VHH binders against q86b00r158to499. Designs and how they scored, part 28

Target 1, 342 residues: q86b00r158to499
Amino acid sequence: PRNSLQRAIDRLKNKFGISLKGSFEEEFYLIKKGDNNNSSVASLLNSIEKLDHGTFANYHSLDCYGDILEKITNALEEQGLPIEQLLSESGSGQFEITIDYTDIMEACDRHIIVRQTINSIASYNGYIATFIPKPFDGLVGSGCHAHLSLWDTNDSNLTPDANGECGLSLVNQFFIGGLLKHSKSLTALFNTTPNSYKRLKPFYWSGCNVSWGLDNKESFIRIPSSPFSATDGCSNFEIKTIDHTSNPYLAMAGIIHAGFDGIENSIAPPPPTSLFDQSVLNNQLIPSNFEDAIQSLKENHYLCENIGNDISNAFIHVKLAENKILKELSDDDQILKLLELF
Key: E = the ipSAE of ESMFold2; O = the ipSAE of OpenDDE; V2 = 0.75 times the mean of E and O plus 0.25 times the DockQ between their complexes.

## First folded at step 13 (VHH; framework vhh_rezetamig_d1)

Design t02 (at its last read DockQ between E and O 0.75; V2 from the best seeds 0.00; counts 0 for: unsure alone 63.8 < 65)
Fold by ESMFold2, last read:
Parts: sequence; structure tokens; C-alpha cells
Structure t02 (fold): chain B 342 residues (1-342), chain A 128 residues (1-128)
Amino acid sequence: as target 1 above (342 residues)
Amino acid sequence: QLQLQESGPGLVKPSETLSLTCTVSGGSISSSRYYWGWIRQPPGKGLEWIGHIYHSGNTYYNPSLENRVTISVDTSKNQFSLKLSSVTAADTAVYYCARPRTYYYDSSGYYTLGFDYRGQGTLVTVSS
């Protein structure tokens, strides 16, 4: 899979003189280990409620978790992983760590190391760290949003254009057009379990609408604005749906080949949408279940061939088998099984 | 200061090939940031998008013209060109080379490009 990503990177660079940089927003829950070893979903939820009941910044949430979060950040910094930010998310016991953006292969490598480090430090200190997309029905889900930008061979950011739609250069708009064209197939690479689709609901800010727009948290592609966007353009774009069940190398290889198609064939994205136009957002959705997403990928010969037919076929077979087994479990048993994996 | 200059014959006989070259100065057509395109304005009519090209050679053409259009790029000369075959009097127009920045969908569902820079234009007359 890492070799598949390298081929995608080389393809984009050799044909168009473009490279990708990015980072992931790593969202996860910290759960204190209980005397029952947290063997049920109810006991896991209760452990979170006992530790924290805050709703927003300046609450006791960061102070209650301060020691474990400091150990996590120290461990990441000791590994040379420059932390951009650490936030308490809206869910009780949920946190987000973001590493500084870098070349996309390194960003994918860092994504794996960040998860491994968080898991190890949490376990050593009596916590369970979970990256399950929707571990608790009543709490917000966890994703790993990708922030991406296009760069030329002179290391100049190609993404911004203050006079372009949503502050983006035309070449980046065509890249996004390719992403939207392939969005249903990409969903199979991004969201690989039945649980993933409990997070991917309209109006959950998961990005399940096949659309794009400035600061639109309901869109598959969100364009983050800044105070300088009106004068300098927008420096990056964000893919909202990716979760931790994905293999980052396969997910990113798919992204690059989809964007390549957009640039090569001048695929214009549809007109951008805003968060406040919610009725329009409901008309174009990514697949609502893995079976439909994987079927779209199977039929997408362009993506499968460029990722590698052997790799994509193996992915499809393995994930279909895994999803069949998971769907035979109760909702609670799925969570407990996924807790072993994510 | 980006400048675009059209060059080529101003008179073309019916059924022959219209051929124009755009020379770019003050910028590079090898840039990964930009596409390069052709538009035209027939007498008394609005602008019509013809097509565009990226430095790697990939093109996108107006569907109404695509069977007769070839756009090419010569990065060594910092030039791109238009060939329009089998011309008729309907192809008489002012032709502009231009750099697109945005797009618009037309009523038929095809998009056209909006341009941030264009040349002064060159009149090409199709006449016997």
C-alpha cells in the first residue's frame, strides 16, 4: 500500500509537476480502565461520564486529563513529531491532536505513529484510547480529517488564488472536481466498517454531502478560510469523511489518482454550497453503507487499476469478509470487537 | 507583467485550416498553476470559449467545436496554438488567447471558462 502511494505521488509529479502536502486531525476518546476491564459499552460510557462532564473550553475537562495528555504530547515530541495543536473536542472525553503538515508520504507515516503512540501511552497509564468512528450512539464520532494542499516543483503553494472560486486556483478546483467525481468510490477506502456509517449522517458535520464549499462542515470537501483568505486565497482544502478504519496509504493513493483525473480531464466541480443551504445538501450523498461504497469502488476501474489491481482486489475481498463478520454481531459486540482494532 | 500576443494569418479560405499561435511573455506556460485557452467573438455576437490546454499537453474543448479543434503547447518557445479545420464563414471572428481562472456551467450543462488575462485579439476572416 505504501508503494501504491509512492506510485501515485510519482505519477502526479512526473506528469504535472505537482506534489501534495498535508496533515491529519486525529480524533479519539480516552477511557479510564475500570475494575470490570470496561467489558461492555455501558461500562465504557460510564467511565467517561465519571471522569468528565464538561461541554466546552475552560471547563475541567483539560485539567482532569492534563497529566495523560501531557505524557502523550511529550512522547510525540520526543519522537520528533511537531504537534500543531491539542484540543478538547465537543464530546466528553474526546480529544484531537494535529501534527504540522508535511510531504504527504511523511504525513501518512506520522498518522500511523501518532495513533500507535497515543495507544501505547494511554495503555501504560491506565487508559483506553479509541479511534472507533462512532463508539457511543449519544456522543460525537471520531474522524481523521485530512488537510491537503498542492505544491509545485519550486515548493510554492499552488492551492490559493484570492480571485478564484472559494479562494482556490483553477488547478486545485479541477483536483477537487476529480475528488467529487470519485467520492463514492473513495468512501470505500476512507470508511471501511459498518460502524463508520453510523458517523456518516447528514447534519452530523461528517461531510457526507457530495459537494464542496467555504467552511462547509457538511461537505465532502471543506475549504477552510482564514483572515487572509480574501487577500491571499485559501491555503488548503479538507476531506472530512476519512476515519481511522482507513489504510492511510490506500486512502491517499485514491485521493491522488482521483485528483489527477480532475486535472488531466479538466473536471470542474459543481457550484460550491454553503452550510446555510442545507436542503440542497441532502440531494447528493456518499454511500450510506459499506456495501454500496465497495460496489462503487469495484466498478471504478480507473481507481482500481491505478492503485494496483492486485492491491485493490485484495482490499475488496478482505473488507467484504470483515464486514460480513462484523454485521453478524450486535451493535455492542461490534464496538467491543472494534476496540481491539481501533 | 503577463502579456499574451496572438499571431497568424488574418485571412483563411473556406475548407482550409485556421492556425494561430499565442506567445506568452512575463509568465511561463510550464507553470503547474495555470491552464491556457482560446476564445473567439464572431461579429455582433458574444464570446465563445473554444478550449484550453495544460502544460503537460492535456486539452479540453468546447463540445460544439471539438471535432475541428486542436490546441497544442510548445513549452520551449513559451507558446500555445490553435488549429481549427474545415473553416466556413461562420468561423470569422476575433480570436483571443487567454488564461482561464474560473468556470461557469451553461444551460446545457457544459462549462465555459472565465479568463483573467487575454490578448488584444486578432481578426480572422474566412473568405474566398
Scores: ipSAE 0.704, ipTM 0.896, lowest interface PAE 1.5, mean pLDDT 87
Fold by OpenDDE, fold request of step 23:
Structure t02 (fold): chain B 342 residues (1-342), chain A 128 residues (1-128)
Amino acid sequence: as target 1 above (342 residues)
Amino acid sequence: QLQLQESGPGLVKPSETLSLTCTVSGGSISSSRYYWGWIRQPPGKGLEWIGHIYHSGNTYYNPSLENRVTISVDTSKNQFSLKLSSVTAADTAVYYCARPRTYYYDSSGYYTLGFDYRGQGTLVTVSS
């Protein structure tokens, strides 16, 4: 998988002189372990302590998660992982850690290390860290939102253009056009379990609409605005649908090849859509289940070929088999199984 | 300051090929940030986007002209060119080279919303 991403990176650079940089927002839950190893999903849910929503800048707070978060942060920093942001996401034991953006390969490597570190520190300190997309029906899901940007050979960010639509350069718009074209297939790479699609619901800010737009959390591609967007443009675009069930290397390889297609063929995206646009209700949606998503990928010869036919076929077969097993389980058993993995 | 300048014959006979070159100064055509394109304005009509090219040589043409249009780029000369074959009186227009601002895809091809820069334009008349 890592080699597949490298090939994608090389392809983009060699043809267009463009490189991709990025970072992941790592959303996860922390749960205190109970005395009994046989904890039901309900018992786990009851163990979640609700906190105030906000940025955790001070780890010396007297809240119940302050100590564990400090340990996690220290462990990451000790490993040379520069933390850009740490915050509570939903106030129910859900947190988000973002590492500074870097070259996309390194970003993927960091993504794996971050999860491993968080899991290790949590376990050592009597917690369960879970990156499951939708661990509890009544609580907000967890993703790993990707913030991406295009760069030239002079290490200049190509993404922003104050005069471009949504503050983006034309080349980045075409890149996004490619992403939207391949959005159904990409979903199979981004969301690989039935549980993933419990998180992916319209009107839940999960990015289910095949669209793009400024600060539109319902869009497959969200363009984050800043106070400087009007003068400097927007520095990156965001994909919110990606969750931790994805292989980051394959996901990013897919993104690069899809975007490559956009640039190569000048695929202009549809007009951007804002959250306040009522037309969003009529927009095309990404697949609502894994079966539809994986079928789209299977039929996408362009992506499969460029990612690599062997690895694509292996991915498709393995994920189909895994999903079959997961779907035979009860909802609770499925969560318990996923807890072993994520 | 970025400047675009069109050059080529102002008179072309019917059925011949219109050929224009745009010389870019004050900026590199090899930049990965920008596309380069051609537009025209027939007398008494609005602007029509002809097509664009990327530094890699990848092109996109207006579907209405696709079969007759060829756009090429020469990075060594910092130029890009337009060829329009089988011209008729309908191809009489002021031709501009431009750096496009934004495109939107529709059923008729790209809709150009604006330009970052545009040349002064050159009149090309198709006449026997």
Scores: ipSAE 0.892, ipTM 0.959, lowest interface PAE 0.5, mean pLDDT 92
ESMFold2, look of step 13: ipSAE 0.577; ipTM 0.844
ESMFold2 (binder alone), look of step 13: mean pLDDT 79; pTM 0.801
OpenDDE, look of step 13: ipSAE 0.000; ipTM 0.218
ESMFold2, look of step 15: ipSAE 0.583; ipTM 0.851
ESMFold2 (binder alone), look of step 15: mean pLDDT 80; pTM 0.803
OpenDDE, look of step 15: ipSAE 0.885; ipTM 0.957
ESMFold2, fold request of step 16: ipSAE 0.661, 0.609, 0.674; ipTM 0.867, 0.860, 0.881
ESMFold2 (binder alone), fold request of step 16: mean pLDDT 79, 80, 80; pTM 0.803, 0.802, 0.806
OpenDDE, fold request of step 16: ipSAE 0.886, 0.882, 0.885; ipTM 0.957, 0.956, 0.953
ESMFold2, look of step 16: ipSAE 0.631; ipTM 0.858
ESMFold2 (binder alone), look of step 16: mean pLDDT 78; pTM 0.793
OpenDDE, look of step 16: ipSAE 0.881; ipTM 0.955
ESMFold2, look of step 17: ipSAE 0.593; ipTM 0.841
ESMFold2 (binder alone), look of step 17: mean pLDDT 80; pTM 0.809
OpenDDE, look of step 17: ipSAE 0.000; ipTM 0.220
ESMFold2, look of step 18: ipSAE 0.632; ipTM 0.870
ESMFold2 (binder alone), look of step 18: mean pLDDT 79; pTM 0.802
OpenDDE, look of step 18: ipSAE 0.859; ipTM 0.944
ESMFold2, look of step 19: ipSAE 0.000; ipTM 0.140
ESMFold2 (binder alone), look of step 19: mean pLDDT 79; pTM 0.804
OpenDDE, look of step 19: ipSAE 0.874; ipTM 0.952
ESMFold2, fold request of step 23: ipSAE 0.688, 0.673, 0.678; ipTM 0.886, 0.881, 0.881
ESMFold2 (binder alone), fold request of step 23: mean pLDDT 79, 79, 79; pTM 0.799, 0.800, 0.798
OpenDDE, fold request of step 23: ipSAE 0.880, 0.886; ipTM 0.950, 0.958
ESMFold2, last read: ipSAE 0.000, 0.690; ipTM 0.121, 0.885
ESMFold2 (binder alone), last read: mean pLDDT 79, 79, 80; pTM 0.797, 0.797, 0.805
OpenDDE, last read: ipSAE 0.881, 0.000, 0.886; ipTM 0.954, 0.220, 0.958

Design t03 (at its last look DockQ between E and O 0.01; V2 from the best seeds 0.00; counts 0 for: pae E 10.6 > 2, unsure alone 64.7 < 65, placed apart)
Fold by OpenDDE, look of step 13:
Structure t03 (fold): chain B 342 residues (1-342), chain A 129 residues (1-129)
Amino acid sequence: as target 1 above (342 residues)
Amino acid sequence: QLQLQESGPGLVKPSETLSLTCTVSGGSISSSRYYWGWIRQPPGKGLEWIGHIYHSGNTYYNPSLENRVTISVDTSKNQFSLKLSSVTAADTAVYYCARPRTYLYDEKTGTYTLGFDYRGQGTLVTVSS
């Protein structure tokens, strides 16, 4: 998988003189292990500090988990990972860590290290860290949002353009056009478990609308507006649908090839949408289940070929098999199984 | 400051090939940030996008003209060119080279809505026997 991404990187650079940089927002839950060693999903849920749900950056949450978060932060920093931010998310016991953006290969490497480190520190300190997309019914899901930008060979950010649509350069618009074109197939790379699709729901800021736009959290591609750079355009675009079940290397390879297609063929995206545009709700959505997503990928010869037919085929077969097993499990057993993996 | 300048014959005979060159100054055509394109305006009509090119040589052509249009780039000269074959009186227009900044694709029409920040002064090309 890593080699596939390298090929994608090389392809983009060699043809267009463009490189991709990025970072992941790592969302996860921390659960303090109870004394009763009961590992049931219900027990785990009960062990989550009952805080006000739906509030961002809950101070109480940060305070309650201060010690463990500090240990996590220290461990990451000791490994040379530059933490951009650590904050509480909407769910009780839910947190987000973002590492500074870097070259896309390194960003993927960091993504793996971050997750492993968090899991290790949590376990050592009597906590369970989980990166499951939707670990508990009624609680906010966890993703790994990718913030991406295009760069030239002079290490200049190509993404921003104050005179471009949504503050983006035309080349980046075409890149996004490619992403939207391949959005259904990409979903299979981004979301590889049935549980993933429990998270991917309209009106949950999961980005399930096949659209793009400024500050539109329902769109597949969100363009974050910056108050500080309003005159210079937007520095990056965000894919919100990615979760931790993805192989980051394959996910990014898919993104690069999809974007490559956009640039190569000048695929302009449709008009951007805003969060308040009700028509977006009636527009095309990404696949609502893994079977549909994987079918889309299977039929996408362009992506499969460029990612690599052998790797693509292996991925498709393995994930289909895994999903079959997962679907045979009860909801609770599925979560327990996923806890072993993520 | 970026400047675009069209050059080429102002008169072309029917069935011949219209050929224009755009010389870019104050900026590099090899930049990965920008595209370069051609627009025309027939007398009494609106602007029509002909096509554009990327520094890599990748092109997009208006579907209405796709079979007759060739756009090329010469990075060494900081120029890009337009060739329009089999011209008729309908191809009489003021031709502009431009730097596009935004395209919005209309799926219904198969065309782009255009935005550009820089454009040449334009050159009149008349097709006449």
Scores: ipSAE 0.863, ipTM 0.945, lowest interface PAE 0.5, mean pLDDT 91
Fold by ESMFold2, look of step 13:
Structure t03 (fold): chain B 342 residues (1-342), chain A 129 residues (1-129)
Amino acid sequence: as target 1 above (342 residues)
Amino acid sequence: QLQLQESGPGLVKPSETLSLTCTVSGGSISSSRYYWGWIRQPPGKGLEWIGHIYHSGNTYYNPSLENRVTISVDTSKNQFSLKLSSVTAADTAVYYCARPRTYLYDEKTGTYTLGFDYRGQGTLVTVSS
């Protein structure tokens, strides 16, 4: 899978002189052991306690998250992964950490390390960190949104154009056109469990509309604006649907090949959409379940061939088998299994 | 905990500019997660979307009001504001600042309405000579 990404990177560079840079917004919940604020939380914590092999300590509630967040950020900084941004909703237990962007291969490597670090620090300090896409039916889901930009061989950012639609250069618009064309197939690479699709609902800011737009959180492709977007253009674009069940190397290989198709064939995206314009009500949607997403990928010979037929066939077979097993489990047992898989 | 509080004059003369400020506490207006907006409810009528703003300064307005509305953000004060120019008696309403989410489908009525996570207490603005 890492080799598949390297081939995608080389393909884009060799044909167009373009490289991809990016970072992930890592969304996760911290659950204090012994906290009974929610039935899903109680069920998850109870299941973890049942799996204790005689070393589980009786933890008491802490007054705030400040100590655990400080330990997480210090550990990431010491590993050379400086935090660009940390966001939280007061009292929700959900957090978002973003690492500085870099070359896409390194960004994928960093993504793995960030998740491992957060899990380890949480565990040592009496917390459960969960990256499960939808651990609580009544709460906001967790994704790992990718912020991406296109660069030339002189390390100049090709993404912005102040005079372009949504502040984007024409080449980046074609890249997005390719992403939207392949969005249903890409969903199989981004969202690989039945739980993923509990998050991917219209009107949940999950990005399930096959559309793009400036600051549009319902779109598959969101264009973040800044105070300087009118003068400098927009420096990056965001894919919102990706979650932590994905293999980041396969997800990014798919993204590059889809964007390559867009550039090579000059695929213009449709007109951009706005979050509060009624047009969002009529947009096409990505598949609502894994079976439909994986079927779209199976039929997408372009993506399968470029990712590698052996790799894509193995992925399809493994994920179909995993999904069948997961669907036979109760909701609580699915959560336990997802914790083991990730 | 997140709180939104409207402030501004409750009486505005016709043809003048209505000006309101929303102060956000318990959360950051600079957060890239959220939009911030204004809605109003004229007497005896339903809620009407006015517009919203992203922390970048980008605005999105109801087309019916677009040429009279300005929404701005002051991230240093954690505030956003509404200016509605050339007001008439038709602009008399309770004005709310809000953190909008998106459209919500109501199966009972078969219609979509603008949804929001948080709304201020509201402030009555009367346009009267």
Scores: ipSAE 0.000, ipTM 0.403, lowest interface PAE 10.6, mean pLDDT 82
ESMFold2 (binder alone), look of step 13: mean pLDDT 78; pTM 0.772

Design t04 (at its last look DockQ between E and O 0.33; V2 from the best seeds 0.00; counts 0 for: pae O 15.6 > 2)
Fold by OpenDDE, look of step 13:
Structure t04 (fold): chain B 342 residues (1-342), chain A 129 residues (1-129)
Amino acid sequence: as target 1 above (342 residues)
Amino acid sequence: QLQLQESGPGLVKPSETLSLTCTVSGGSISSSRYYWGWIRQPPGKGLEWIGHIYHSGNTYYNPSLENRVTISVDTSKNQFSLKLSSVTAADTAVYYCARPRTYFYDEKTGTYKLGFDYRGQGTLVTVSS
């Protein structure tokens, strides 16, 4: 998988002189292990402090988890991972860590290290860290949002253009056009379990709409507006649908090849959509289940060929088999299984 | 605790503009997490969503009212406002400011529903000559 991404990187660079940089927002839950060795999902859920679900970035939550978060932060920093942001998310016991953006390969490497480190520190300190997309019914899901940007050979960011649509350069718009074109197939790379699609719901800011737009969290591609970049354009775009069940290397390889297609063929994206615009209801949605997503990927000869036919085929077959097994499990057993995997 | 409070005239003449302000306390409207909206309930009728605004200024208006509705936000005052122009008797209703919450697909209606987590007490606005 890593080699596949390297090929994608090389392809983009060799043809267009463009490089992709990025970072992941790592969302996860921390659950303090109770005195009871009860490992049931219900037990885990009960261990989550019931905080007001309407509170974003709850300081109380941060205080309650201050010690463990500090340990996590220290461990990451000791490994040379520059933390950009640590914040409490919407769910009780849910947090987000973002590492500074870097070259896309390194970003993927960091993604793996971050997850491993968090899991290790959590376990050592009597916590369970879970990166499951939707670990608990009724609680906010966890993704790994990718913030991406295009760069030239002079290490200049090509993404922003103050005069461009949504503050983006034309080349980045074409890149996005490619992503939208391949959005259904990419979903299979981004979301590889049935549980993933419990998270991916319209109007939950999960990016289910095959669209793009400024500050539109319902769109497959969100363009974050920045007060600092308001005059210079937008510095990056965000894919919100990616979760931790993805292989980051394959996911990014897919993204690069899809974007490559956009640039190569000058695929303009449709008009951007506004946040919660009624028109969003009329937009095409990404696949609502893995079977549909994987079928889209299977039929996408362009992506499969460029990612690599052998690795694509292997991925498709393995994930189909895994999903079959997962679907045979009860909801609780599925979660328990996923806890072992991620 | 988050609290929303409507303020404005309870009586508006036909063809005039209805103006209401919602004051938010116990939380910031500058949150990146929430919208701020207006709903109304005419006498004997169900709730109607008027529109909502994001802290960035992005707005959504009910298409039925889009040409007459303006929603604005004042982050410095932690307030957002509603203007409804060219009012008629049909605009007589209890008006609520609300923090909307989107729901999943409602099979009964075949649409996605917009709810609210928090709502003001409401203010009656009567359109009368």
Scores: ipSAE 0.000, ipTM 0.235, lowest interface PAE 15.6, mean pLDDT 86
Fold by ESMFold2, look of step 13:
Structure t04 (fold): chain B 342 residues (1-342), chain A 129 residues (1-129)
Amino acid sequence: as target 1 above (342 residues)
Amino acid sequence: QLQLQESGPGLVKPSETLSLTCTVSGGSISSSRYYWGWIRQPPGKGLEWIGHIYHSGNTYYNPSLENRVTISVDTSKNQFSLKLSSVTAADTAVYYCARPRTYFYDEKTGTYKLGFDYRGQGTLVTVSS
């Protein structure tokens, strides 16, 4: 719950004088409804493929969706949620919306509002919006990447250091060391359905390598560079694997407690990796299925205790039961079931 | 559709600088979603990765070439460029600009290969007196 996140926020602030700020990159598909409400996976794919195969597919997809995207952005801005970025992937019907970063509790609240707004506006205008991690086998998956930064009590950004590894301060490197140490357990909080693990494949830019690095889209932790990184350092770091099946409050509570462990115990991360370096072929991976991820969380009494043993036990019980039900469905029936939820 | 087109001289003298430009159509080189790169195929050999650039200006080079390679981007023209200095006959190859993907598993060879999702038609560059 939200109270677990507040305890994590307070713990980090009280011990180290550090606050977390962030935002989510909200990735989703827009699917045009047919007269029968697109009641099968085949009909959903047909709607996407027709829009994708236009003569100017890149131009067609962005321009064709202009009205619905305008309505979504206007609704978000009317709610006081200014759009930092709106992107499309050419020819896919997939879009990405990012809201300005803020204090992490508010960022989580905004994440929920963004999903609700997109879903409502799409539905009212004859679209289906879906946040399913991997709705279509041949198309790019959808995540909700978290961009995070550490701030001091004077509201100054502690994340950048131009002289630090990957442009990061030492304290942020220790935070990342903690995240990597706990990455297998955190995966249970981030990726809570069997479908999530269809997205989390090596070499899909999903972030399933237990590593970190500058501009490395295969890493669990990516450090985004900017034109000013050499002089100013890097202002934030990104967790790539999070998807919309997560409870954002539990996910962020886990992140904070993992990072806290890293700072408290001075856990240095391993040397950073490059996306295009052959060493990425030998990186360790996060769990490839939910059962292994949840087992890692069960064994992680540090995270479970700090999140709250009652909350963690309830989460584990509920998600194992949900995963069992989903896994007995056919692939298509799983998608249709998940469409009701995401 | 995205299209990549190489341009530049097909003949370069030894010790000079090989210079190629890639013009991108149907997509933006400034996109934070993609990298842009160069790859080459020497006669009778496999593809060799040269390097790539991110819209931030950050570059990633093949270590065997890194002291001779410069890749740059010109966002106003939607172009990116390759300069390879101090060329020798060993640099004779077909040069391709590409939008790289990371490594992919090749089931036929059982190994991972550097991949790309879009590639130019290629241009032969010959290094000779």
Scores: ipSAE 0.011, ipTM 0.466, lowest interface PAE 8.9, mean pLDDT 83
ESMFold2 (binder alone), look of step 13: mean pLDDT 78; pTM 0.767

